# VH-VL binders against q9vpl3, part 36

Target 1, 224 residues: q9vpl3
Amino acid sequence: RGKINIQRPKAPHYERARVVAVTQPKYPELPKAKSCFKTRAERTQQQQENPYNEIIAREVRNWLDHSRLVAFFHLSSITADDIFRVRVQLHKQNLHLKSYGSKIIEQAVKNTRYEAIVPLFHSNHCIVFSPDPEKTAALLRIVRRVPQMVLLGGIVEETMLSRNQLVAYAQMPGLHAVQAQLVQTLSQAPGHLIQQLQAHQNSFVQVLDVHAKNQMNEETPKST

## First folded at step 12 (VH-VL)

Design C118
Fold by OpenDDE, look of step 13:
Structure C118 (fold): chain C 224 residues (1-224), chain A 120 residues (1-120), chain B 112 residues (1-112)
Amino acid sequence: as target 1 above (224 residues)
Amino acid sequence: EVQLVQSGAEVKKPGESLKISCKGSGYSFTHYWIGWVRQMPGKGLEWMGIIYPSDSYTRYSPSFQGQVTISADKSITTAYLQWSSLKASDTAMYYCARIDYGEYFGFDYWGQGTLVTVSS
Amino acid sequence: DIVMTQTPLSSPVTLGQPASISCRSSQSLVHSYGNTYLSWLQQRPGQPPRLLIYKISNRFSGVPDRFSGSGAGTDFTLKISRVEAEDVGVYYCMQATQFPYTFGGGTKVEIK
């Protein structure tokens, strides 16, 4: 049983985290005397105004804007070593695993087309970026071996996909493969048409030949 | 493999201008920050500033603000550090390094360094 | 600015013996997001710095397991379990929690 790091408690499973977040009693903020600790809201606001957060948010936005494949994962009790191993495997496939704070992500996507992803970041999470949407199958193959990484959803070619949709997408033949199949099918169509046309012609010729033979046989006087 | 290759050693006189370069390869240059670090002879490391090559957003250390200019050309995956007027006190080794905020939150890969000597 | 103080300045070590380097920050390095962005760098003679440890205790790629980082808040430690000849150099702690980024003064590890 891995030593429970009490200093860094493992984030609960995302489902549990959601339940806990919803079930947490909203305690009325006690009127904090002006002299006491900046309210969580003030701290959060100050954090939002931190130039440092803006810098990181810029990076996140850039990754989002230049990635054709983005996958969001929940991390369940994954060790640093495990993450490292996965990262290496992903990197070999030109897949980039990144981890950012939820608040940074929120700031990065605020008032953008990506704002809908914010609810996915309730617990420990990571994001995988790729410039190639065809790497979706490779990504899923790698992640299947890592039970601690739970797929939450993704963005493929600017379209947000659910977990199931992303899995389905990975199972589809690549666009190029489909195009190749289409070209192949189209290339076969003329051949088939020619064959059919020739078949009709051949059949017609055969019928004519039979007719001609029959006529010749009828014209042969029965020499009584 | 991620590599940062810096320009060669420079010998200059006080008052001269200088621009040194750092070329990144083996990774997406526009997605990672580049930082510059000064190391004076026999001294420690000093953070100078950072640049995001994607949009050339730059931040400087207060100690280096106005003293140097950091720039980047993403088309050739190169970052630059430049002086308009060198001082003898600028004699140092200068390192460029990549910053990854998505994983390491630090300088993960370093250039080999550029020695700048400013002498009368 | 966050001041990073390293001790000792010099650490003469016998081959095969452990070494320990301390780094103290003038302020807490815990970021608002809960992470602590402390890194350890190694600079061998005549070479550029190399990342050893990031986020207090994580080893960078290719770093031997004899290197370990620990600490919290304002106190951090780099340990080398068995010093090898290749470990000779200057070690720096670095904070990236707040701008400007700051380095410790460095600790020189030498072989006795």
Scores: ipSAE 0.822, ipTM 0.912, lowest interface PAE 0.6, mean pLDDT 88
Fold by ESMFold2, fold request of step 14:
Structure C118 (fold): chain C 224 residues (1-224), chain A 120 residues (1-120), chain B 112 residues (1-112)
Amino acid sequence: as target 1 above (224 residues)
Amino acid sequence: EVQLVQSGAEVKKPGESLKISCKGSGYSFTHYWIGWVRQMPGKGLEWMGIIYPSDSYTRYSPSFQGQVTISADKSITTAYLQWSSLKASDTAMYYCARIDYGEYFGFDYWGQGTLVTVSS
Amino acid sequence: DIVMTQTPLSSPVTLGQPASISCRSSQSLVHSYGNTYLSWLQQRPGQPPRLLIYKISNRFSGVPDRFSGSGAGTDFTLKISRVEAEDVGVYYCMQATQFPYTFGGGTKVEIK
């Protein structure tokens, strides 16, 4: 009859399948179960009935009021071990990874200029707070290796920035670097001081011009 | 490294006042809540209340409302638990613990405890 | 007040064998966004409590893989897959879904 081989090697397939099944990593936590438990209306009503949302909103307001850098991310499924590793890396840079419910964030920013951030929290998310806006570059370097965290935008020095504006901000020389250049110049001999002050003044003006143009271009795109 | 260091053990008589402390270090003290938890001898844990050191906002368990005062001095990163008039039934171990509503939603770091003994 | 009931009160276990601790709440611990703020604490003899598990099943920093949490609604379980000598102590469940925060009565794990 025909040369039909319907048999597969049993032992290699079993050993391969068993090894894969045993060594598979634990899956990350499921997203919040918005549809499993209740309708949207029932979820909204239940949130309004919880008695301590204002306590948590107080914490959120304090972070917002005392953080010169705030970055918003969409958060896809991620294991507790992986998010913990990211949190530790961020914490070393004075970057604080937090997650709050969307209604709590809405309550925290009510009647403030930051109400515009509320739509960012429609899906699973996290927020990074820091008193140090100079740490924006470190934040982006760490998160680049974490595909589960997708940058949505941020707030720097009380100014809302789009994703592209925040990335551009991270590439600017720090104000401390400009201040250090000025101090070094003032410590040198008088004749060279005049030349170096003129050069640093020009450099400082260029940095401010680039920063202002980046803010303008990213916030007000041109019409077609 | 987050650390909460509490004041030492106390031996008091009924009717005396007492103020015990909890000093936080290794984190931004004003951005996290501090809670106080009582453990009576040989018993479990009881939540007493919380404070937000940034503005001294305080919330007490109904069982402890009016029985103790929770306060904080953010300039020295220290929270306090105090009694105006101790009772023998206040003999217990008292813990402070930090609360982070932005991640763990519970007591993530604990102090070593302060033993308070109230006896004649 | 949400009453948290733990069983068993005492769990003597042979070294290297599993242990299982149950916690029941008097009402659902599900928060309005579907999160359940149920934690497990460990208190070793003569030491303060330590956070083991938060939000039902997430291990806190430095907690070994042998600890796992599960459950939903009103019924929750802490499992230790292979008990070691350092695991001796009292384990508490705690809810932070609403005030006042409440704890279970504790379960003592000891080596027999």
Scores: ipSAE 0.743, ipTM 0.877, lowest interface PAE 1.1, mean pLDDT 79
Fold by ESMFold2, look of step 13:
Structure C118 (fold): chain C 224 residues (1-224), chain A 120 residues (1-120), chain B 112 residues (1-112)
Amino acid sequence: as target 1 above (224 residues)
Amino acid sequence: EVQLVQSGAEVKKPGESLKISCKGSGYSFTHYWIGWVRQMPGKGLEWMGIIYPSDSYTRYSPSFQGQVTISADKSITTAYLQWSSLKASDTAMYYCARIDYGEYFGFDYWGQGTLVTVSS
Amino acid sequence: DIVMTQTPLSSPVTLGQPASISCRSSQSLVHSYGNTYLSWLQQRPGQPPRLLIYKISNRFSGVPDRFSGSGAGTDFTLKISRVEAEDVGVYYCMQATQFPYTFGGGTKVEIK
């Protein structure tokens, strides 16, 4: 019996899944009965589909090459209506939600410095691309209401960032606000510096005038 | 708002050349594929080929390889379909459509169509 | 080439009644890594095609919930739960699992 409804706090589902994934050793997946009996046709189909995969990888490379912000998410089960609403919200911010097969991603980043992102695509996933790195805060604000999308990390200005680094980046003021703060700081500093230089300049002129008058008075015209 | 706006209807004679256009707007033109689809009078849809405007990489349906040329000019966000020598059998409606392999994996937005009539 | 076969060729339907359109592919549309790239298009009279359903069952932007898609492997179905006058037109299935991309022959939905 207890009148006060005290609920023990549980770790959020996404935090629990994250901790389990990090702490669990990865073992080779044991062959399933279906895997042991793969036919020649199945192997041939995979090889036949490689040229098609390259066409899609070309699209992925182009998005990566022209996006100053790339964010990687784990994607849990979500309805088509819900993901559509998220996509629309993101698109209004010039944020482009995409999902590609993990093999396609591997092929797209092969022999690049971005090969390190491949392990992020083991689970079901999605990627958000944008040319606007200042939209990182808007991205995270929108997806906070979408528990099915769990941030894994990202790329900003061609630099790979961990989850925590990307979150910290998103908390910076907007680029225009940072630029405005810099301009305001510089305008205040030059005004003070100019005033200080003008005061020293006036003092130097007065000292030089006194010195010149003293030099004329001390220099006698009489030859001795 | 994603839009594909095609050039107007054409009336041509056999043997003449023709180049029709598809102008994309409201999206990053170079990040999406443009496909061309033919619909002959009273018939269904036939895929002709695709182009990636970023680098002009093209892929043709075997039925249209060597019969038409697909090109794009990314500076004006426009894709093209062209014939060097039209035949009466080229009389059809021609659509351009956008392909997004990262969202829908199919033709998500379509142009209004360009009617090409080839008759003597 | 993957042949896409639609049935029926024509589907006259009473206003407010359901319609069902079948599409069969000559081989499995399952890509080796899990996705099936089967789409449904609607072409109203005098208009270009528009995307209705992608990846078997997902409705595209602005598509009413009376449209639904289902199926697996080689057999797919588009259903319209309550046909309205604006649904008159030709419906096509399309596969994008491999080149060349291919369409079904079309199914004309009419009000009778």
Scores: ipSAE 0.727, ipTM 0.871, lowest interface PAE 1.2, mean pLDDT 79
Fold by OpenDDE, fold request of step 14:
Structure C118 (fold): chain C 224 residues (1-224), chain A 120 residues (1-120), chain B 112 residues (1-112)
Amino acid sequence: as target 1 above (224 residues)
Amino acid sequence: EVQLVQSGAEVKKPGESLKISCKGSGYSFTHYWIGWVRQMPGKGLEWMGIIYPSDSYTRYSPSFQGQVTISADKSITTAYLQWSSLKASDTAMYYCARIDYGEYFGFDYWGQGTLVTVSS
Amino acid sequence: DIVMTQTPLSSPVTLGQPASISCRSSQSLVHSYGNTYLSWLQQRPGQPPRLLIYKISNRFSGVPDRFSGSGAGTDFTLKISRVEAEDVGVYYCMQATQFPYTFGGGTKVEIK
């Protein structure tokens, strides 16, 4: 029984090796700290830009914290006019379409519960905010007519939803309707149980009655 | 409709304190910045500073830093501009304006202005 | 500070004729994210400023089509295709690319 060489483990089977090779997280090489050669001008510009981004990040954070509905969209070759039209429609529904730089968003969500949204933001994106989660259906109806706006996902009631989940959510009945259905279902449950219990009792009584009748018929002597 | 309504005209003497107001309505007051802009008689527009009403974060123009105080009361959707000691040179029209960085990245709605006259 | 220079200072225009106002910045107004935050404001006599154009060329809500903005980098232009009587006033360019925000000196549009 060959000593398992723990220092030089045998190469895994070809198939396993392939899986391991594919599943090895390619850690992006830590960007070599380009930090050393930024010209004084670039540093100054960066320093000036940092406070600027910070103040805008406050706005983004505030919108995120106070919105019960947040939807993320990719913008594909949309014109300013088209954006304006969509904004008007959204605004009528108390939906707020905003556009921020990716770095601003990153700064805004850094070390927050929203940090997971950062990968959703590419070069051209927009965010729709609403204080009302019931407006999800309205939002999707409006943006369906705008092919340049591609839904990426969203946040509803502090829950991150995929695109498909958000669509499913929009198709659900309103909270009050769901509550009503729940109450109805709960109210029917005891009745159904009682009915089942009574049915069993009734069946048992019927069987007993039949048995009793049969016994009575057997005891009646055929008076010849 | 988005509206910014400012307090009325003020006539003051040098050395007096003054606080003028800007009330926002028709929108979520806490989600948008309020900026103050000075316009001296017959002159152009000068940015003074901004405030975010949600947390009262402020930023001033260097020219106005320490000269004025910008504040806000989100409970009554009102922003303020105040002087501790007015100068004759403070005679001007003062405008408040809303800033939306997510859409316009500028002053989208303006108040009607408050005329401040400081004369001995 | 970014210095905004407007030309001309005064623009007398005949009704129905076009007007053009130039705004030049002392440095590029292109933000690190690729956007240019230049706005045009209109101030009619005795009224507060009003937003006309944002981000160089976008018309604000309610702004007539006769107003248009163009430009890039450091040079920007506001055009009025056909001046109307209601267009009389002072026009300002504004940069919001960096603090402090700065305005142009204004251009007075008057009817000859």
Scores: ipSAE 0.862, ipTM 0.938, lowest interface PAE 0.5, mean pLDDT 88

Design D122
Fold by ESMFold2, fold request of step 14:
Structure D122 (fold): chain C 224 residues (1-224), chain A 121 residues (1-121), chain B 111 residues (1-111)
Amino acid sequence: as target 1 above (224 residues)
Amino acid sequence: QVELVQSGAEVKKPGESLKISCKGSGYSFTDYWIGWVRQAPGKGLEWMGIIWPEDSFTRYSPSFQGQVTISADKSISTAYLQWSSLKASDTAMYYCARDYGIYESYYFDYWGQGTLVTVSS
Amino acid sequence: DIALTQPASVSGSPGQSITISCTGTSSDVGGDNYVSWYQQHPGKAPKLMIYEVSNRPSGVSNRFSGSKSGNTASLTISGLQAEDEADYYCSSYTSSSTPYVFGGGTKLTVL
């Protein structure tokens, strides 16, 4: 029922802002005014590298490494009961709803291919992780009950997808593995792969054509 | 084959209670929204509400909030529409329908055959 | 609240193309919202003909097409046939509290 702040342990609000900081008085004493700069730098470093943030960032890395589907949402004001009920429904489909602070996400994806997601976490947000990319449609069907969750995009088979690409992926169930592989190829180092982009433009057209064909072939027209 | 089979026609008097049913088959019942739609005699379609059958989460149209109860029994793949006290104005055809949309898409791809409810003095 | 306006009736001869309009506001049809179309023969349940503005479900003839411009969605039926005679309803998303708003319906008569 209560919200959990993952940057700090769950505690009474009177102790919420208290942070156990590790000071290192062993530092050599510097001459003149350099001690002031060292102290300021140490405070900034401690704020940036809080041990709780590192532990949680490792958890996020683990989720990213083991999830073939990751979806990012903006989350506006919602009751704890509504978000809990959605989390339960998602969990039944092997979809895991999580929320992490922007600092933690930044630490988790630093120097990885996923650094582009960091701006998504400057406001209220949540993330859904799953090992099952086939569950993308189920995810997007369940979240309709909470309009406060606004889809921003996702990652499928280690490939970043825009909002529209993720929705399109979900609507093409007969081509999930092919679609993920196609998107991965299109997003790879394009500076040396111009010829691959040209070839996969044709594949992208073929994926869209197969989607339209699947709709028409289920109609089974005689000849038109 | 996706199919929604509704209970039979009902003739009732004002003030009586009624519960009509909609049984889904040929698909995973708890994985899709079910909606209820009213059609008064000679009139158009009116959305009444939707239900997520897995946990019975329900959203009602503002026009029908407090007028009906939508429920489901997932163990028998059945959704229900219920009145505690019928009015003559409740005379209509009632359809259940499966919603197949994802994210911001809302549409009913399969419909039940309808249940005619007649309420007369 | 939000009203979707359809002509009360339209008519056409076999083989003609006809268009049924569905006019709303910028908060429903005119926004980035999806529109769907349903066909209803007398005494039968509605049948989905078009979803997401222009997509046909499996089993729906390619003679049916949908489009949207401004605050108006359109259902076009080409090569009109006798069995197309029915009532047609549009539906639009408006808000999370009213995700299904239907038009008043259009009776299509095949002459």
Scores: ipSAE 0.803, ipTM 0.901, lowest interface PAE 0.8, mean pLDDT 80
Fold by OpenDDE, last read:
Structure D122 (fold): chain C 224 residues (1-224), chain A 121 residues (1-121), chain B 111 residues (1-111)
Amino acid sequence: as target 1 above (224 residues)
Amino acid sequence: QVELVQSGAEVKKPGESLKISCKGSGYSFTDYWIGWVRQAPGKGLEWMGIIWPEDSFTRYSPSFQGQVTISADKSISTAYLQWSSLKASDTAMYYCARDYGIYESYYFDYWGQGTLVTVSS
Amino acid sequence: DIALTQPASVSGSPGQSITISCTGTSSDVGGDNYVSWYQQHPGKAPKLMIYEVSNRPSGVSNRFSGSKSGNTASLTISGLQAEDEADYYCSSYTSSSTPYVFGGGTKLTVL
């Protein structure tokens, strides 16, 4: 009795093969998930029609409208744990770190004054919101811990700032400090002006005195 | 006024452990990085590392990584620098300083008075 | 290794203007404007004199000024005084594994 080679079963008799071929259940082709074959454009259009995206876009708008400080960051290979730790530290300073999809951002800022920020969102990004523009320095101190957070720019008091401008803004003395300095400078200005005016007058008088003395010395005839 | 006050001078033997302190006052201690700087006798300044006191996040210079431990106790506004086993080469003045810089700008605006550590057999 | 090079020593007479240079080994040294200068008198802690290339902290004399050209930062002290005799260190942010580096220091002697 020949050992049935289970690894290479003998081809069935021609008639059996025909019957098997005809009786093989034709399983309906699994409906190709329409979603897998949708073009990127179709997927994008469907996502735009998602009521959920509208809700999120509205949220983004609300954050933008109620924030006096907005900072945009690129994220490069950052871990979830690192993001969490930074988020916690930012939150303690009333800074709110959020992450949204680029499409959501586009939808949120479409036909608004914020439309200019869209080009910043081509990659992984996060946004930090704050009602207090004076927290810009605090923000930039905290993000030092995560080199993967790259500052792209921001919005302060409805003004869009480049990366360098935002850093410069953070380095400026507070408005009150600047005002105090201004008042101090203005209060000193009259004194300095008076001193300068007096110095010039005194110098002029000295020059005149020297000139007068020289003339008197020339007029004294050497009494031979 | 912002002040950093460091612990007093230390004289130790090789192999001994040491922990020196830096207490900050006159500002919000948890809102600024604290750095440690070493200065060997007759030598220049060496950046050792920094700590964020709020959660004790620490960054070290590669030269000091694993050689020292920087820590902080925010409840008493104090930063620490410690050695598990001192070497003669650790003889130096150690300064703590507040890092007032932002983002990529690093600078120390206030410094402690320094702690002299002498390690001799 | 990113290093900041300073002259070992500079000297000047009272009333003169002197300049201390700080040169980075790489174009990445100092970033856009992240150079600081410290003054250290013997037996004293360093004092911040200049930050971000050219900014003076409150209480620092206007005789001290900072500038940068290319990879070289400069500290200029005008109207040199005896009290200016000290060691001066530049520092900079680096994008390397060591985020902060000091120069070797310059001893300023007032003659």
Scores: ipSAE 0.860, ipTM 0.940, lowest interface PAE 0.5, mean pLDDT 87
Fold by OpenDDE, look of step 17:
Structure D122 (fold): chain C 224 residues (1-224), chain A 121 residues (1-121), chain B 111 residues (1-111)
Amino acid sequence: as target 1 above (224 residues)
Amino acid sequence: QVELVQSGAEVKKPGESLKISCKGSGYSFTDYWIGWVRQAPGKGLEWMGIIWPEDSFTRYSPSFQGQVTISADKSISTAYLQWSSLKASDTAMYYCARDYGIYESYYFDYWGQGTLVTVSS
Amino acid sequence: DIALTQPASVSGSPGQSITISCTGTSSDVGGDNYVSWYQQHPGKAPKLMIYEVSNRPSGVSNRFSGSKSGNTASLTISGLQAEDEADYYCSSYTSSSTPYVFGGGTKLTVL
């Protein structure tokens, strides 16, 4: 019994081949499935709200709502390793470095007070969150190690700040120090006002005295 | 009060190794950059480099890259500057200083007293 | 190479006002107002006098003031005193591989 070569089956006899050819089920040509290449427009429209994106968007909102300090950075050709190292340093200061896609950010801030930040996220970016606005200086010291992290701006105490404003904020003395200075300044103000008021009164009295003296001198009859 | 105290003056020969120290006190040592500045006799100030003491991240001036090593021991709040092989041209006063600046602002608000290094044959 | 140029020496009489200039070779020198000034007396460590162009640290006399116009930063000392005789160095942030650069220094003599 000849070894059936399973790799090269002998062609069937012509008659059998004809029968097999005629009996082969002609499966209707599946309608040319609209090439899975959904047009970029259809892909953009059918971006089915990935439930996962919604979850992440909620996370972002949660961070925004619970953070008193938020800083936005552009990332220019930074390595994952560099990001990790910076993340570790920031974490030690209770600063939380996060990276999200632009679409997620858009979804997260849509119809919120944070909608104005969307234009900042057109490129590679990261966000640093902190519950403590006093850590702004610490943040800006740490990020010096990574020139590829470019500060774009931030949110401090629910106020949007430009890059320059955020830096200026970081340079300000602590709230308590500022309050102390204000109190000192305010405490000195009444003294100055009193001095000015007294100065005017004293000047007026001096003028009156001079006038009175002059009148007395005029009333002294030249005793001829 | 913030203080930086440097190690004493050193007299060395060419080819010798040297490590000088700068101890910080009165502040959180790991929260600020420490810089080293060289001043040759009768010359100006030269920025050498800086270190982040928490993880010992360093940045050097190109002129000093590979010529010196900056390190730190955060456990004892001490920064170091070291040479593997001293040259006569290394004769200078060396200052450590705390960098108080933020982001792109670099400035030294507190300075060590300086360490004089003399390298002579 | 980014360099800061200072006059080698400046002199003034007690009570006068003097100005020391610091000029950058590039528009990138000083960036967003990141110029500092240091005072150094003979045999002593430098002391920060001005940071970020015009800010004075605590303990620095109000006789010292800083300004910037274009690529030139200036340190002004008003009411010159004998104790002001020292070397003065400007410093600036640079966007180059060297983030920090010092000027050549200016010797101030009080006559």
Scores: ipSAE 0.854, ipTM 0.933, lowest interface PAE 0.5, mean pLDDT 87
Fold by OpenDDE, fold request of step 14:
Structure D122 (fold): chain C 224 residues (1-224), chain A 121 residues (1-121), chain B 111 residues (1-111)
Amino acid sequence: as target 1 above (224 residues)
Amino acid sequence: QVELVQSGAEVKKPGESLKISCKGSGYSFTDYWIGWVRQAPGKGLEWMGIIWPEDSFTRYSPSFQGQVTISADKSISTAYLQWSSLKASDTAMYYCARDYGIYESYYFDYWGQGTLVTVSS
Amino acid sequence: DIALTQPASVSGSPGQSITISCTGTSSDVGGDNYVSWYQQHPGKAPKLMIYEVSNRPSGVSNRFSGSKSGNTASLTISGLQAEDEADYYCSSYTSSSTPYVFGGGTKLTVL
């Protein structure tokens, strides 16, 4: 019985070799474990290609296009309940509080006039939309209840405003109020002018009267 | 014209409860913060707290937190300040005032006439 | 504690200009522009005289003006009149938790 060379085993008989070859479980090469860790880049790309994101981006664009007032807020750590309460208060004023992901915003405003807002959305944010720019003051009163909402800026009548500018805008009297004031001022102007014109005449008449009185007093002979 | 009308003077004993009122008129009551300010006899003004009348969201000064309760009834455009148990030290004039400011600008543009609360044993 | 310091009293003669100061203890007092001034006559409610450092509400005389330099806000009353005799309080924003801080008040006497 020849020493079984354990180092170089004799090739099995052809038939056995065939059976062994056919019965050898072809273990599928374990797919190189694509590290389930989608690179940050792959995750970002997959998020961009999500049809859902496109729909939401369109929604955002629609809000932007139909809003005369848009305010951007940084949103720090806040409870969902607090956000909800603020949302309700804002809604009562026809102010619509929305929160979107930064990527969605970026997608929404890409190649639009709103592209300049992208830098504002690097962190957690919320947006308030309104068809009425006169509600800016109301908005800024309501958000006082939520210190975590930090005003970043806004868009009013298609004009981008800084935080300070938006606050200043909110402090301005409404167009109608300004018009009313203007009308009032204009209505008073003629009266003031007339008064000023008459004041000189009246003063002159007074001086003449005083002079006339003085002359009459001088002509009254001291009845010794 | 914007007006805040407060309830009349109160004379109370220590330990008694009290609720004073401030009724707003001439503006949308629910759209502005209402604040309460205390002024002890011969002393300065002290902010106590503010309330958003629409949903009665309230913020208190730390000094008055737990000492008083601020509430509102928007249906009658009225804000309230109440004590569960008065102290002699609560003797003061109490003012309600409308905050007209926005965002970080806090100021009271209209004030109630004040309610004198006297707490004496 | 953030406090606003006012002089206890200021006096002036009719026709003079006087200034009441309001100094914050912290740089955080008042942000850049959030100081208000109130006038209070004896037995009366406070009246807003100046808001946001220098703005006058409607109906307030132009004799009243406000300014700020550093951590000190100032109320200036020009052409002092007898009716100006009152207590004056400054107020400032400090924080979201304490949005209202009042100064100690200044008694203005017209001599």
Scores: ipSAE 0.876, ipTM 0.950, lowest interface PAE 0.5, mean pLDDT 87

